# VH-VL binders against L-cysteine S-thiosulfotransferase subunit SoxA (soxA), part 12

Target 1, 259 residues: L-cysteine S-thiosulfotransferase subunit SoxA (soxA), of Chlorobaculum tepidum (q8kdm7)
Amino acid sequence: EVNYQALVDADVKAFQGFFRKEFPDVKLEDFGNGVYALDEDARKQWKEMEEFPPYELDVEAGKALFNKPFANGKSLASCFPNGGAVRGMYPYFDEKRKEVVTLEMAINECRVANGEKPYAWEKGDIARVSAYIASISRGQKVDVKVKSKAAYDAYMKGKKFFYAKRGQLNMSCSGCHMEYAGRHLRAEIISPALGHTTHFPVFRSKWGEIGTLHRRYAGCSNNIGAKPFAPQSEEYRDLEFFQTVMSNGLKYNGPASRK

## First folded at step 23 (VH-VL; from f5 with heavy chain F107Y)

Design i1
Fold by OpenDDE, last read:
Structure i1 (fold): chain C 259 residues (1-259), chain A 121 residues (1-121), chain B 108 residues (1-108)
Amino acid sequence: as target 1 above (259 residues)
Amino acid sequence: QLQLQESGPGLVKPSETLSLTCTVSGGSISDEWYYWGWIRQPPGKGLEWIGRIYYEGYTYYNPSLKSRVTISVDTSKNQFSLKLSSVTAADTAVYYCARTPYTSSGYFDYWGQGTLVTVSS
Amino acid sequence: SYVLTQPPSVSVAPGQTARITCGGNDIGSRSVHWYQQPPGQAPVVVVYYDDDRPSGIPERFSGSNSGNTATLTISRVEAGDEAVYYCQVWDSSSKHYVFGGGTKLTVL
């Protein structure tokens, strides 16, 4: 019988090995800080900002939403264990449904199951709730498992997406976030791919608000002249699944501020 | 209660474009938790998926029909539509509109009653 | 493209158990859904996610899925169960909702 977890573990080792070799002075756990792990000046500014983080109010709002009663008397809090500190449980492959379930997907699924209207994707209340969950989950270790063939297939789809060249610029995720990691592209320092999923949702200066990982995926697609997929599409969920697996061993550190 | 209703001409000439509209009531087509799709069934035959759409305009089509199919959505009217161009007798079928959860596991939980479209000269 | 194979017909006496199979390569790695379509009516889901049952569907309807075969089981078959049954999956590789050819269940 094929040990799919072993296959994935080997991939993780190789993936993380690439970045350790490329950035020997960066501790593995610091990759979750993106470009701030690479640039001292940027790091200093970031740390100053983090004294009064721009996402603070969103976290508070998210907490309120998380505990807000549904019409049936339940709440989002009733759907999640550990007081809502469940960032480390997502994403996961649902062996029943044979698909990847993300945190945001689970949030809306809970709402719909309880007769409430789902949140809009990418930003707003979905990001606020996600931010709250992330905040109380800080320090949890990334430990996504890939045990079944079906899970492995989803993982491989995410992997394929990550390395596939797309768009008018004919670029892949890896083309930027591996090959150009730490380099300037269009006056922006490209973040290493390792640790990408650990710090979402993020308050981006460019957005002027908090947003989800899939919002960022869509933005990246636009940057390379590729048509974005829908938020929480199979494509982006699989991508999130793959990228999060690649960050196994790191610690969740969301929400975060980014440029 | 959610209801889906197909509407459009029951007769289409060969080479013309089949046009159908699905009107959704009792629920919003802009609900983020659902896709909306078209499925057809030729007389005496099985079910064939045509395509689906998300309210923001994202579509997937049956590869065998992709070149001839366009699905669109009108959130203001709470409707979504099907256009099938260059029809032939092979496109004669009962056409269903249906809803499916916003997942990749994909099943259709609500169906319209279906409308027969006959392609004939 | 991915293909689902069903027997064209299954016959069963009232009160007996009907089993309708749906064959597909490694179908156990997919989530299978089943629809009942009475004559002249739209399909209705009777089993989804292999073995979940919608509200309103009798417990006589059950499903299983493993290996290369999914099975819809209808226990204590009634005359009203006579219909065509379809299995269905989502094929993520081709981005296609795939239906089986349908099985006509005849109650003798």
Scores: ipSAE 0.936, ipTM 0.961, lowest interface PAE 0.5, mean pLDDT 96
Fold by ESMFold2, last read:
Structure i1 (fold): chain C 259 residues (1-259), chain A 121 residues (1-121), chain B 108 residues (1-108)
Amino acid sequence: as target 1 above (259 residues)
Amino acid sequence: QLQLQESGPGLVKPSETLSLTCTVSGGSISDEWYYWGWIRQPPGKGLEWIGRIYYEGYTYYNPSLKSRVTISVDTSKNQFSLKLSSVTAADTAVYYCARTPYTSSGYFDYWGQGTLVTVSS
Amino acid sequence: SYVLTQPPSVSVAPGQTARITCGGNDIGSRSVHWYQQPPGQAPVVVVYYDDDRPSGIPERFSGSNSGNTATLTISRVEAGDEAVYYCQVWDSSSKHYVFGGGTKLTVL
């Protein structure tokens, strides 16, 4: 009989240990701040930006959308416990459906179950709702469980994806965000993979708007000459699951702003 | 209420391309919560999945058929289509279009009536 | 290349219980869906995610899934239940919706 959580916990220790060794002056909790934990100039600019964050209006719009009545009189608030402070519940492995469920999937599932049109997956209103939920969930612990063989299989698919080389440039998530973390790529510093999922959704200056984690996955795929998978595909949901497990012990701190 | 309707030639000659269209009514194929698929059933035989498409163009195909299959979407007509190239008598079947939720472990919740396509000289 | 196996036929007297099996390696770790196909008609889903029923499907249709076998159970079988029944899963490795070969339920 296999203790799947113990196998995963060993992977988490090794993964986080790599970053502790590479960045010994960065506290574990600060990896959720991405490049701002590594670069003093970026951190200073970020602190100034957080006085009037570019995502502020998106959070306000997300709150309005979260409470907006559906045609049947219910709202997104009807689907989520704790008044919507639920970022720490996602992603999770649904043992009945045998699949990973992300926050964005749960948002659209709520809408469809109530006769509403789903939001577009990568940006717009789904990202605004996600930003609101993230904003009221700040400080919740990342504590993703991998208790069953089926959950472990999903975790391993995400792990395989994360380390596999892809695209015309033959690059992997791990190559950029572990091996080259902290190095410059053009005008950007490559962020460590640890803490990647804790701060989404993000307002990126390159986008001029707030966007989801899976929009970022698609962008990274394009940058290495790989065809993106569909947003919220099994591949990207399993990748989010793996990445979030690797951040167990950190705290959710979204939404965020990034370049 | 949602309805799916297959259309296309009922007779196709060997080595040619089988081409079918599924017209969706009572709903939109541009829906983010659904995939659209094709399933076939040779006479007296079981069901065989052909492929699926998300309306933005993402596809998966049955590995046994994928070298010959193209599925596409025309959102302006609320239609999606199947092309199966280089057909033989083994491709004679009832062809169904169907919808499945935007989950990997989903099931086909709505089916068309099916259309028989015969491959014969 | 994941394979689902079903018996080709099952015969049951009216009022009795029919059990239709779907065999597959470790099928208990997958979500199993069941379709009813009456003669000359398109399939309709009768059980999904192992044991859930769509609205409009009678409670006498139920499902179970563990180990290497999923089972569709139809209690108090009626003549109108005579159809071919298919099981189906998703296989992530091949990116393939896999159907069983079908089981013809005959009501005696």
Scores: ipSAE 0.775, ipTM 0.889, lowest interface PAE 1.2, mean pLDDT 92
Fold by ESMFold2, last read:
Structure i1 (fold): chain C 259 residues (1-259), chain A 121 residues (1-121), chain B 108 residues (1-108)
Amino acid sequence: as target 1 above (259 residues)
Amino acid sequence: QLQLQESGPGLVKPSETLSLTCTVSGGSISDEWYYWGWIRQPPGKGLEWIGRIYYEGYTYYNPSLKSRVTISVDTSKNQFSLKLSSVTAADTAVYYCARTPYTSSGYFDYWGQGTLVTVSS
Amino acid sequence: SYVLTQPPSVSVAPGQTARITCGGNDIGSRSVHWYQQPPGQAPVVVVYYDDDRPSGIPERFSGSNSGNTATLTISRVEAGDEAVYYCQVWDSSSKHYVFGGGTKLTVL
């Protein structure tokens, strides 16, 4: 009998060990804060901003959307346990459907199952709902399970994607966010891959609005001259699954503010 | 409520391009929860998937047909289309348009009635 | 590419149980869907995600999937069940919806 979780747990230990070696002064628990874990002055500015964060109105709008009645009298609240404090349940591998389910997929699935029009995938109301759910889920443990062969296959597809070089710059997720982590690129410091998925959705100053992880994936693809995959495609959902597994043991801390 | 209707020429000459349109009614093609697909069935034979499209333009095609197939959408007309180039008699089939959920392991939950396309001189 | 194998035909007496198999390497790790196609008509989903039924499909239709075999079971078969039945999966490696060759159910 293959113990897929043990194989994955070994990968997690190696992946996190890489960052602990590269950034020995950064506590493992702080990698969820991205660049703010690497730069003390940026962290101090960020903590001051968190008193009145730019995403505050998006969280309030997300709460309203979460509780807004559907035509059938139910709401998004009807689909999610724990009053919507469910960020720590996603992503997961659905053993019935044999696929990764993200929070955004679950939000739109709830709407469609209740006769409502789905939200657009990358930004807007889906990001506001996601922000609300993240805000009431802060501190939940990242603990993504990989228990079956089918789940392991999805994990391995995400892993392959993460290390594969693409685009005109011949660059991979790992090249930027492992090898070049902490280096300057334009007006940004390249964030470590560890903890990437714990803090989404993010309000980016460059966007002027809150946006989803998969919007960021598309932006990064464009930056290296690669064509993005569809939002919430199997490829991007498997990538999110892999990345989130690599952050097992950290805590969810979204929504966040970023450049 | 949702209805899919295939339309296009029933007769196509060899080496030309087969072109079909699927008109969606009772729902929107610009729907984030669905893919739109084409499936065909040669006379007396089984079902063969041709390809699918997300309304923003993302496609997957059957690897055996990929070099000859193009699927596109026209959201203003609530339609999506199939073009199959360089046809031969082997492309004679009933062509169905269908819908599938945006999930990876989806199934085709609504089908058009099908339209027979014959490839003959 | 991934292959699904179905028997070409199955014959059952009215009132008995029909079992239609769909063979594939490790098909138990995939979600299997089943379609009924009556003569001259478009296919209709009768079972999806291995064992779920759409509304309007009788409880007589059920499915199972494990190992290398998925099975569509039709209990208390009626003459109106006579059709061709197809299984289908998604193959993520080739980005391909794969159908089985179809099984003609004959009610004698």
Scores: ipSAE 0.777, ipTM 0.891, lowest interface PAE 1.3, mean pLDDT 92

